# Ledger of designs, part 119: miniprotein binders against q6w4x9r395to579

Target 1, 185 residues: q6w4x9r395to579
Amino acid sequence: GHCSLEGGSFVTTFDARPYRFHGTCTYILLQSPQLPEDGALMAVYDKSGVSHSETSLVAVVYLSRQDKIVISQDEVVTNNGEAKWLPYKTRNITVFRQTSTHLQMATSFGLELVVQLRPIFQAYVTVGPQFRGQTRGLCGNFNGDTTDDFTTSMGIAEGTASLFVDSWRAGNCPAALERETDPCS
Below, E stands for the ipSAE of ESMFold2; O stands for the ipSAE of OpenDDE; V2 stands for 0.75 times the mean of E and O plus 0.25 times the DockQ between their complexes.

## First folded at step 10 (miniprotein)

Design sb15 (at its last fold request DockQ between E and O 0.50; V2 from the best seeds 0.00; counts 0 for: pae O 2.2 > 1.5)
Fold by OpenDDE base, look of step 10:
Structure sb15 (fold): chain B 185 residues (1-185), chain A 91 residues (1-91)
Amino acid sequence: as target 1 above (185 residues)
Amino acid sequence: GSEELFERAKELIDRAIEAARRGDFEEAKRLLDEAFKLIEEAARRGLDEELIEELRYAAKLVREAIEAGNPKLIRVVRWLLTVVWWEVDRR
């Protein structure tokens, strides 16, 4: 499964459902029992302009019982708040420079993350087949059905992205704005 | 009660990192010092040890960011605090 966060506000789920939102919160991208140590992948969005519609991805966070890895738009990689030099390796995670503009987080448990630093901070999440039907968050449920991708954290299927996205926020933030647009446009 | 102290400490930590983000390191330090006092008081009053550890962790993150004076790190810590609080809330 491939999930992408592109163009500042576009998301394509593992089931290839595209949607758009504007928010300035931290959201759960991916939770799954397949992630060890209660792992979760999160996306941090912040204001990139003066209007509420000017939002962008600014960081990706991988959280577990052992690690709190942040990859930021400033090309800072931290674990538990401490800046790390690349390549950085933990027990089952390696963060390294893939290209001059791309960082990669590789894992031993079937999760891969590629982050494009420039010109737009973007993220690409890949999970193995073992994750099929066992994912939740902004990247969807990876079950081959696009119609139920907007399942909230409470297990309710929503018809719009706004309520869906808001249900996956990590804190108290303003309501996300929805705009249905093709992420390829 | 200890729970009230917890919430207040959390608020002070959040305010401290925001002050640091604005470049007001004096205010950030003041707020953080108050937070540390509240954390220890909460501990004395019997607040759950795991919550105390999370508060201490959060406060230390902010302290290190302030001491470094690095805007990039301050931003990271600001984002990371949201994650820390999320972890606390889901317990």
Scores: ipSAE 0.706, ipTM 0.870, lowest interface PAE 0.7, mean pLDDT 94
Fold by ESMFold2, fold request of step 13:
Structure sb15 (fold): chain B 185 residues (1-185), chain A 91 residues (1-91)
Amino acid sequence: as target 1 above (185 residues)
Amino acid sequence: GSEELFERAKELIDRAIEAARRGDFEEAKRLLDEAFKLIEEAARRGLDEELIEELRYAAKLVREAIEAGNPKLIRVVRWLLTVVWWEVDRR
């Protein structure tokens, strides 16, 4: 399965459902029992301009009971707050420079994260088939059905991206908003 | 009771990293020193061991970012504190 976080706060779920949101928070991108040690992947969004609709991805966080790996827009990689030189290895995770503009986090448990650093900060999440039907978060539930990909943290399928995204906030943040105007300018 | 000490220490830690973000490192260090004192008082009063460990972890993150003086690490720690408090709240 493939999930993407692209410029302008666009997300495409594991079931290929696209949506956009405008929020400034840390969000649960992926949770699954397939991630060891209570693992989760999170996305950090912040303002990128003067209006509420100008938000962008600024960091991705992988956390577990042992690790808190941050890959930031500033091209800094840390674990537990300590800056790391690449390639960086733990027992089951390797972070390395894939190309001059891309970093990769490879794991032994079926999660792969590719981060585009330039020209804009974007993220691409790949999970193996063992994750099918066993995911939660902004990347959806990976059940092959796009109609319920907007399932909230309470297990309720919503019709709008903003309610869905708001339910996946980690912390006190402004609620996510959908734009009133049509998707195109 | 003991939860009040936790919230006070958390508040000081959050204020310390925010002061560091603004470049006010003297205020950041003052707030952090006060936070460490509260954490040790909370430990003496028998606050839950896991909560004490989380407070110490959070305070350590802030201290290291301040000592490094690196704005990029300060931003990372601001994001990490959100994650730490989220983990505490979800217990």
Scores: ipSAE 0.735, ipTM 0.877, lowest interface PAE 0.9, mean pLDDT 86
ESMFold2, look of step 10: ipSAE 0.728; ipTM 0.875
ESMFold2 (binder alone), look of step 10: mean pLDDT 81; pTM 0.799
ESMFold2, look of step 12: ipSAE 0.687; ipTM 0.854
ESMFold2 (binder alone), look of step 12: mean pLDDT 81; pTM 0.796
OpenDDE base, look of step 12: ipSAE 0.028; ipTM 0.440
ESMFold2, fold request of step 13: ipSAE 0.707, 0.717; ipTM 0.868, 0.868
ESMFold2 (binder alone), fold request of step 13: mean pLDDT 82, 82, 82; pTM 0.805, 0.805, 0.806
OpenDDE base, fold request of step 13: ipSAE 0.000, 0.096, 0.248; ipTM 0.189, 0.530, 0.622

Design sb16 (at its last look DockQ between E and O 0.50; V2 from the best seeds 0.00; counts 0 for: pae O 13.9 > 1.5, pTM E .758 < .8)
Fold by ESMFold2, look of step 10:
Structure sb16 (fold): chain B 185 residues (1-185), chain A 91 residues (1-91)
Amino acid sequence: as target 1 above (185 residues)
Amino acid sequence: GSEELFERALELIARAIEAARRGDFEEAKRLLDEAFELIEEAARRGLDEELIEALRYAAKLVREAIEAGNPKLIRVVKWLLVVVWWEVDRR
């Protein structure tokens, strides 16, 4: 399955459902029992600096009981708050520079993250087939059915991206706002 | 109560990060010192040990980033409150 975070605020779910949102918060991108040690992948969004309504991805966070890996648009990689020289490896995770513009986090548990650092910060999430029907968050539930990809953290299917995205906030942040900017809906 | 001390300590850590982002490192250090005082008072009053360790972790990482003088790390540490908050919410 493939999930992408592009153009600062465009998301395509594991079931290929596209949407856009505007928000300045940390959001749960992917939760799954297939991620070891209560793992979760989170996306951090902030203002892009060009427009009051524009937001963009500024960091991706992988969080588990063992690791708290932050990959930032500043090209800083930390684990548990300690800056890491690449390539960097734990028991299950390797983070390395794929190219001058891309970083990759590879894992033994079927999650792969590719981060584009330039010209803009974007993220591409790939999960193996064992994740089918086993995911929650902004990347959807990976069940082959786009009609329930906007399922909130309370298990309620929503018709709008903004309510769905708001339900997946991590922390005390302003509510996400839906913008009508998707010409390919 | 100890829950109020937890919330106040978290707020002080967030304020310290904001002060550091503005370049006010003396205020950031002062706010972190206050946060450490509240964390230890909360620990003495029996706040959950896991929450206490999460607060200590966040505060120490912010302090270390400021003391290391690494501007890119300081800009990244604001996301560490996400880690603390999410760990609390997973209860």
Scores: ipSAE 0.217, ipTM 0.621, lowest interface PAE 4.3, mean pLDDT 79
Fold by OpenDDE base, look of step 10:
Structure sb16 (fold): chain B 185 residues (1-185), chain A 91 residues (1-91)
Amino acid sequence: as target 1 above (185 residues)
Amino acid sequence: GSEELFERALELIARAIEAARRGDFEEAKRLLDEAFELIEEAARRGLDEELIEALRYAAKLVREAIEAGNPKLIRVVKWLLVVVWWEVDRR
């Protein structure tokens, strides 16, 4: 399954459902029992301009009981608050520079993350087949059905992205705004 | 109680972030120093170790961001506080 965060506010789920939102919060992208140590992949969004529609991805966070790996738009990689030089390797996670503009987080448990640093901070999440039907978050449930991708953290299927996205926020943040996906933006 | 100290510490950290965002690094530093004091006091009063660790982590990140003088990094740290909150809440 492939999930993408592109263009600052666009998301394509594992089931290839595209949607757009404007939010300034931290959201759960991927939660699954297949991730060890209660692992979760999260996305940090913030304002990139003066208007409410000017929002962008500013960091990606992998959080587990063992690691707190943050990849920020400033090319800063930290684990548990400490800056790390690349390539950086833990027990089952490796972060390294893939290209001059791309970083990659590789894992031994079927999760891959590629982060494009410039000109737009974007993220690409890949999970193995063992994750099928066992994922939750903004990336959807990876079950081959796009119609139920907007399932909230409470297990309720929503028809719009706004309530869906808001259900996966971590903490108290402003409500997300929904906008129609424009592939040309 | 210790829980009140936890909440106050979080508030101070958040205020420190806002001060830094405004360019008032002196105020941010003062707020963070106070936050650290509350964190340690909470620890002495028996606040859960996981909560203490979360607070220390959050405060540390904010301090590092301020010291680095990177406004973009400061913005990221703001939401890292949210991540820390989530980590604590899910346990």
Scores: ipSAE 0.000, ipTM 0.191, lowest interface PAE 13.9, mean pLDDT 85
ESMFold2 (binder alone), look of step 10: mean pLDDT 73; pTM 0.689

Design sb17 (at its last look DockQ between E and O 0.01; V2 from the best seeds 0.00; counts 0 for: pae O 6.3 > 1.5, pTM O .737 < .8, other shape alone 2.92 > 2.5, placed apart)
Fold by OpenDDE base, look of step 10:
Structure sb17 (fold): chain B 185 residues (1-185), chain A 91 residues (1-91)
Amino acid sequence: as target 1 above (185 residues)
Amino acid sequence: GSEELFERAKELIDRAIEAARRGDFEEAKRLLDEAFKLIEEAARRGLDEELIEELRYAAELVREAIEAGNPKLIRVVAWLLVVVWWEVDRR
């Protein structure tokens, strides 16, 4: 399964359903029992301008009981708040420079993350087949059905992206917007 | 019919996105142009006016991005087209 966060406000789920939103919060991208140590992949969005439609991805976070790995748009990689040099390796996670513009987080448990640093900070999430039907978050449920990708954290299927996205907030943030899009964000 | 046109357009858009990801913006442009033509044809066959306007707007933005030589913007707008297309397909 491949999930992408592109263009600052666009998401394509594991089931290949595209949608857009504008929010300035931290959202759960991927949660699954297949991730060890209660692991979860999160996306941090922030304002990139003055307009409510000017939002962008600014960091990706992998959070578990043991690690908090942050890859920021500033090309800084931290674990548990401490800056790390690349390549950085933990027990089951390796973060390294893939190309001059791409970082990669490789894992031993079937999760791969590629982060494009320039010209747009974008993220690409890949999970193995063992994750089928066992994922939740903004990347969807990876069950081959696009119609139920907007399943909230409470297990309710929503008709709009905004409500779906809001349900996966990791903190108290403003409500997400769906329709208004600024392509320059 | 209209549905077939949209499916074809989607395929072209997907390919355009992939081209853009590879840095082949010329190919991306070509594919997007073709996709838009199909969408316009589908629109003439009875598409929701609001969605048509959104698609047209997106297409214009793509053109502007291309003219400005802004590959970043091209990719963003391409995604917008995909999203709008999806909304059309679900109606």
Scores: ipSAE 0.018, ipTM 0.289, lowest interface PAE 6.3, mean pLDDT 85
Fold by ESMFold2, look of step 10:
Structure sb17 (fold): chain B 185 residues (1-185), chain A 91 residues (1-91)
Amino acid sequence: as target 1 above (185 residues)
Amino acid sequence: GSEELFERAKELIDRAIEAARRGDFEEAKRLLDEAFKLIEEAARRGLDEELIEELRYAAELVREAIEAGNPKLIRVVAWLLVVVWWEVDRR
């Protein structure tokens, strides 16, 4: 299955359902029992234009009990807050520069992430067939049916992307304390 | 109760990274020092060891970002703290 985050604000689910949203927060992109150690993939969005409603993807985070790998649009890769030179390896994860503009995170558990750094920060998530029907989050449920891809964190199928996306927020997103802005920080 | 100590320490850590994002490193270091003191007080009072470990982890993330002095890394740590707090809460 394939899920993509393109153009800063566009998402296409594992079941090929496209949608667009704007929000300044961190969102659950993918959860699955197929990811080891309570693993999840998350997407970070931040303000990207003059309008307070315009946002774009700024980072992707893979987290588990062992790792918290951040790949940012600033071309910084960290694990547990420590900057890493590429290629970077753990027991089951390798992050490497695929091309001058693309990074890849390959795993032993059927998840692959490709990140385009330039000209626009984009992300491409690929999961193996073992994930079929066993995913949750902004990438949908991977069950072959687009009508229920907008299933919320409560298990309710919604008709609009906005309600679906809001349900997958990770925590609160504070405003910048010294000025009247609303970036996800 | 233990929930109040956890929330106070979390608030100090969150404020420290936000001060660092503004470039106010003196305030960031002051807030972080207060956070470490509160975490160690909570540990001495016998609060949940797992929560104490998460607070120490979060505070150390901020400390390392401040010491590096790299704005790009500070932004990453600010995003990472959201993930850390989410992970604690979903337990």
Scores: ipSAE 0.736, ipTM 0.864, lowest interface PAE 0.9, mean pLDDT 85
ESMFold2 (binder alone), look of step 10: mean pLDDT 82; pTM 0.801

Design sb2 (at its last look DockQ between E and O 0.02; V2 from the best seeds 0.00; counts 0 for: pae O 11.6 > 1.5, pTM O .708 < .8, placed apart)
Fold by OpenDDE base, look of step 10:
Structure sb2 (fold): chain B 185 residues (1-185), chain A 91 residues (1-91)
Amino acid sequence: as target 1 above (185 residues)
Amino acid sequence: GSEELFERAKELIDRAIEAARRGDFEEAKRLLDEAFKLIEEAARRGLDEELIEALRYAAKLVREAIEAGNPKLIRVVAWLLVVVWWEVDRR
């Protein structure tokens, strides 16, 4: 399963459903019982301009009982608040520079994260087949059905991206705005 | 030798951080650019490639932090530089 966060406000789910939203909050991208230690992958969005439609991904966070790994748009990598130089390795997670413009977080439990640093801060999430039907969050449920990807944290299928996205907020923040997807933007 | 170059680079980085703290980002950038040159020269003289890469990476982050004018980021990256230098010093 491949989930992508691109162009500042575009998301493509594991089931390949594209959508767009504008929000300035931290959102849960991926929760799954397949992630050890109550692990979750999150995305941090912030305003990138003066208008409400000018939002962008500014950081990706992997949070578990043991780690809080933050990869920021400024290439700063921290774990539990402490800055780490690359390559950085924990028990089951390794963060390293893949290319001059890409960082990668590799894990022993079937989660891979690639972060493009420039020209646009973007993230690409890959999960193994063991995650099928067992994922929740903005990346969807990875069950091969695009029509139910907008399932909220409460298990309700929504028809709009804004309500879906808002349900996966990790904190208090303004409501998300929905726009049509433009893959060429 | 390469060790002397590293020490000089460290001094420049320290000065760059101080310049940034004073709001003189142009001077900070100039100093960092000079530090990078020294680090690269040290690398050519046979320093450990991993350490050189780490220093280059850290210095890049500092530069970006300075360019962004983000004091919080500057502090974080400065700490990172300290850790990297610690690794160099203990070798």
Scores: ipSAE 0.000, ipTM 0.210, lowest interface PAE 11.6, mean pLDDT 84
Fold by ESMFold2, look of step 10:
Structure sb2 (fold): chain B 185 residues (1-185), chain A 91 residues (1-91)
Amino acid sequence: as target 1 above (185 residues)
Amino acid sequence: GSEELFERAKELIDRAIEAARRGDFEEAKRLLDEAFKLIEEAARRGLDEELIEALRYAAKLVREAIEAGNPKLIRVVAWLLVVVWWEVDRR
């Protein structure tokens, strides 16, 4: 299964459902029991233009009880807040430079993340077939049915992307004060 | 009670990283010193070990980012704090 986060805040789910949203928060991209140690993948979005309708991906976070790996738009890779030289390896995860413009996080548990650093920060999530029907978050539920891909964190299928996306916020938008200083946002 | 100490320490940690983002490192250090005192008091009063671990982890992230003085790492830590607090809350 493939999920993509592309410029203009476009998302395509594991079931190929495309949508766009406007948000400047941290969102749960993927949760699954197939991810070890309560693993989850999150996406951080911030404004990318003059208005709030222009938002973009600024970081991807993989977290578990052991790791908190951040790959940022600033081309910084950290684990638990410490900057890492690439290639960077843990027991189950390797982060390496795939090309001059792409980084890859490969794992032993069927998750792969490819991050395009330039010209636009974008992310591509690939999960193995063992994840089918076993995912939740902005990438959808991977059950082969696009009609329920907008299932909220409470298990309710919504008709609009905005309600769905807002339900997957991981917390308050800490950058709200900086967003409020942009007169057109 | 102990939960109020958690929220107060969390607030100080969040304010510390925000001050560091502004370049106010003296204010950031002051807020962080106060946060460490509250974390120690919360531990003495028997706040849950997982909550104490989360507070210590978060405070350490902020301290190290301030000491490095690197804006890119400070931004990363600001994002990580959101993740840390989310982990605490989903319990």
Scores: ipSAE 0.792, ipTM 0.900, lowest interface PAE 0.7, mean pLDDT 86
ESMFold2 (binder alone), look of step 10: mean pLDDT 84; pTM 0.837

Design sb3 (at its last look DockQ between E and O 0.01; V2 from the best seeds 0.00; counts 0 for: pae O 13.7 > 1.5, pTM O .673 < .8, other shape alone 7.703 > 2.5, placed apart)
Fold by ESMFold2, look of step 10:
Formats: C-alpha cells, sequence, structure tokens
Structure sb3 (fold): chain B 185 residues (1-185), chain A 91 residues (1-91)
C-alpha cells in the first residue's frame, strides 16, 4: 500500500483516496499493530505560504517506545532529539540519503518512508501487505474501500476530510493565543 | 496531589521551549531549572515512575536544545514535546 503527502497539504490514502486540508498541527499519519513497540508515524504541518493561507508538511516523525526519529524540511535527522549523520542505523531501522534530494527510512517490519527534501518537502509511505485492513490515521484504513477511508479516531466514517483530519490531531493545538503566531494552530 | 505536580512540570517544560524558540534563553533556563526541581519533588511524592521518566525525557530534550542554541534543533524539540505528551495520554 502507498500513501503520499504532497505539496499544498494533499494526501492520497493507501486506498488511493485523495484529499486536501488546511491545518497547522501534528497529526497521526499511521498507526497499526504491525508497527512494533507501539509504533506510529506522525506528520507535522505548518503555515508555508506568503500572501496565501497555505499549509505544508514540515516534518515526519516515527515513534516507538525506543525511538523518536524526526526528518525535517531543514534536512535535519534526529533520534531522541540528537542529530544523526547518515546513514543512521538501529536494529530495525536504517535512514539514508537515497539521492541528493531524497532520504529513505527502511525498516524490517514492512514500513518504508521516502522523503523528498527539495524542491518541495514531501513524503511517501509504503507498507507491506501485512498492513492490509490494519491501519488507522490520515493514510486511511487500507481495506480496499475508499468510502470509509475517512474513519475518525473514534471509529466514525466521515464524509468530509476536515472532520476526519481534525480527529487525528496528536496535540492540543490552540485556535489562537494572545501572541501573533502559533506553529501548531 | 502528585498528578498536579505532573501538570505543573509539563507546563514549565512547554514554557521553557517556547522561551527558547523566542531566543529568551535566560528565561528558558530559569523555567527548566524550576521544572527539574518540581520533577524531583513529584518523584519524592510518589508520582508514577513512567510519568517521571516522561518528564525527565522531555526536560532533557529541552536542555540539550537550549545548550546547542540551534534554531533547527529547537523546532525539532518543540515538535517532539507534542509527541511525548501524546504518548503519556495514550498510556
Amino acid sequence: as target 1 above (185 residues)
Amino acid sequence: GSEELFERAKELIDRAIEAARRGDFEEAKRLLDEAFELIEEAARRGLDEELIEALRYAAKLVREAIEAGNPKLIRVVRWLLVVVWWEVDRR
């Protein structure tokens, strides 16, 4: 299965359902029992445009009980807050530069992440067939049926992307503060 | 109770990374020192060890980002704190 996060906050699910949203928060991209040690993949979105109200992907986070790997649009790769030189390898995960513009995170558990750094920060998620019917989050449920890909964190199938996306926020992103900006809002 | 100390420590840590994001490193260090003291008090009061470990992990992330002074690393840590708190809530 293939899920993509492309410019302008466009997502295509594992079941090939495309949608767009406008949000500045951290979102659950993928959860599955196939990811070891309570693993999850998250996407961080922020304001990106000038003269337009645009949002775009700024980082991807893979987390488990052992790892918190961040790949950012600033071309910084960290694990547990520490910057890493590529190639970077754990027991189950290898992060390496695929090309001058692409990084890859390969795993032993059927998850692959390819990150395009330039010209636009984009991400491509591939999962093996063992994930079929066993995913949750912005990438959908991978059950071969696009009509329920907008299933919320409560298990409710929504007809609109905005309600679906909102349900997958990973934090308490405020609507507004007295300050001028909030990167998660 | 000790759970209230968790929320206070969490707030101090969140405020510290926000101060660092703005470039106010003196305030960031002050808030973080207070957070470490509160974490130790929470541990003495018997706050759950997993919650203490999460607080220490988060505080360490912030301290290292402040010491590095690198805006890119500060942004990473700001994002990681959201992840850490999400994991705590999931437990």
Scores: ipSAE 0.798, ipTM 0.905, lowest interface PAE 0.7, mean pLDDT 86
Fold by OpenDDE base, look of step 10:
Structure sb3 (fold): chain B 185 residues (1-185), chain A 91 residues (1-91)
Amino acid sequence: as target 1 above (185 residues)
Amino acid sequence: GSEELFERAKELIDRAIEAARRGDFEEAKRLLDEAFELIEEAARRGLDEELIEALRYAAKLVREAIEAGNPKLIRVVRWLLVVVWWEVDRR
């Protein structure tokens, strides 16, 4: 499965369903029983301008019982609040610099993350085949059916992205705005 | 030996990328599948370090795809990355 967060507000699910939203919250991108230690991948969005439509990805967070790895747009990598030098390796996660503008988080459990730092902070999430049908969050459920990708945290299929996205908020934030645009265009 | 397998795999990967750039993602996938088989064989021969190298190479390709701004291409090379890493994890 391949999930992308691009252009500041565009998402393409594991099932290749594109959608767009504007929000300024932390959202769950990926939860799965395949992630050890109750792991979850999250995306932090914030305002990038004055209008409500000016939002962008500013950080990616991998959170588990053991780690809280944050990759931010300012190239700071932290684990449990402590700044880490790259390459940084834990038991089953390695964060390293690919290039001056790209970081990678590799794992031993089938999750891979590539982060483009500049000129736009973007993230690319890939999961192994063992994750099929076992994912939830903004990246969808990875079951090959795009029509049910907007399944909320409560297991309800939504027709629009806004309610879907809001259901995956990790905190108390304003409601997300929605636009239907193909990020691949 | 296993080194030769990796070299061949890299060649196939390069060809896959070129296919993807042409929009022939089906061909790209086929080539990547073939590359995967070679990598698997190399893995069976016990060269973990080489697998890591292959992963790094795949990561480089992902980077290039991203820089090219081709989302379809990005997906293809990301698939490769997952496959290679999956094999590493299985060791």
Scores: ipSAE 0.000, ipTM 0.172, lowest interface PAE 13.7, mean pLDDT 82
ESMFold2 (binder alone), look of step 10: mean pLDDT 83; pTM 0.825

Design sb4 (at its last look DockQ between E and O 0.01; V2 from the best seeds 0.00; counts 0 for: pae O 14.0 > 1.5, placed apart)
Fold by OpenDDE base, look of step 10:
Structure sb4 (fold): chain B 185 residues (1-185), chain A 91 residues (1-91)
Amino acid sequence: as target 1 above (185 residues)
Amino acid sequence: GSEELFERAKELIDRAIEAARRGDFEEAKRLLDEAFELIEEAARRGLDEELIEALRYAAKLVRYAIEAGNPKLIRVVKWLLVVVWWEVDRR
């Protein structure tokens, strides 16, 4: 399964359902019992301009009972608040520079993350087949059905992305917005 | 070869997007079906797995947009495809 966060405000679920939102919060991208130590992958969005529609991904966070790995748009990698030099390896996670513009977080448990640093901060999440039907968050439920991807944290299917996205907030933040804009702008 | 099939599939996907943009969803679907066949053939001929997966993913996105019949969604998918192709070309 492949989930992507692109263009600042675009998301494509594991089931290949695309949507967009504008929010300035931390959201849960991926939760699954397949992630050890209550692991979760999260995305941090912030304002990139003056308008409410100018939002962008600014960091990706992997949080577990053992680690809090943050990959920021400034190419700073931290674990539990401490800056780490690359390549950085924990028990089951390795973060390294893939290319001059890409960082990769590899794991021993079937999760892969590639972060594109430039020119746009983007993230690509890959999970193994063992995750099928066992994922939750903005990346969807990975069950091959796009129609139920907007399932909230409470297990309710929503018709709009905004309510779906809001349900996966990791903190107290403003409500997400759905606005039409030129994706190439 | 497999690379030729890849390029042809890409072209068909692009054409499908344009057809959908014009509201011709039937044509878009036909083009997409043909693209899928080429992608699978490319896979059989040993094209790079990452490239094949990228194409499948892109095609799936387009199909979703077509099925939804939502012009806004089609635009979003088109943008995503641009990004995907850019990444593929850089590999």
Scores: ipSAE 0.000, ipTM 0.162, lowest interface PAE 14.0, mean pLDDT 86
Fold by ESMFold2, look of step 10:
Structure sb4 (fold): chain B 185 residues (1-185), chain A 91 residues (1-91)
Amino acid sequence: as target 1 above (185 residues)
Amino acid sequence: GSEELFERAKELIDRAIEAARRGDFEEAKRLLDEAFELIEEAARRGLDEELIEALRYAAKLVRYAIEAGNPKLIRVVKWLLVVVWWEVDRR
């Protein structure tokens, strides 16, 4: 399964459902019992330089009882708040520079994360087949059906992206904004 | 009860990192000193040990950010605080 976080706050779920939102918060991107030690993947969004309402991805966080790994454009920071030189390796996780513009987090538990640092900070999440039907968060539930990908943290399928996204906030932040009618030409 | 001491200490820590983000390091240090005092009072009054350790960890992260004075590191520590609080709340 593949989930992407691309410029302009665009998300494509594991079931290929696209949506956009604008919010300044940390959000739960992926939770699953397949992630060890109560693991979660989180996305941090902040205001962009385009307008006061536009937001963009500024960091991705992997969190478990054992690990706290923050990947941002300029820094990889781990458990004790210290910046790390790459490669960074634990028993289950390796974070390394793939190219001058891309980082990868590879794991033994079926999660892979590729982060594009430049020209735009973007993230690409790949999960193995063991995750099918067992994911929650902004990347959806990976059940092959896009009609319920907007399932909230309370387990309720919503009809709008903004209500869905707001339910996955990890902190106290303003409500997310949605712009469904942006022209593409 | 002791849960109110936790929330007050958390608020002081959150305000301290926000002051540091604005460059107001004098205020950030004052808020953080108050947070450390409250954390130790909460520990003496029997607040749960895991909550105390979370508060101490968060306060130490903020102190590190203040001492470093690097705006990028301050932002990363702010994001880590959100993660710490979320982890505590899900317990």
Scores: ipSAE 0.437, ipTM 0.726, lowest interface PAE 2.3, mean pLDDT 83
ESMFold2 (binder alone), look of step 10: mean pLDDT 84; pTM 0.832

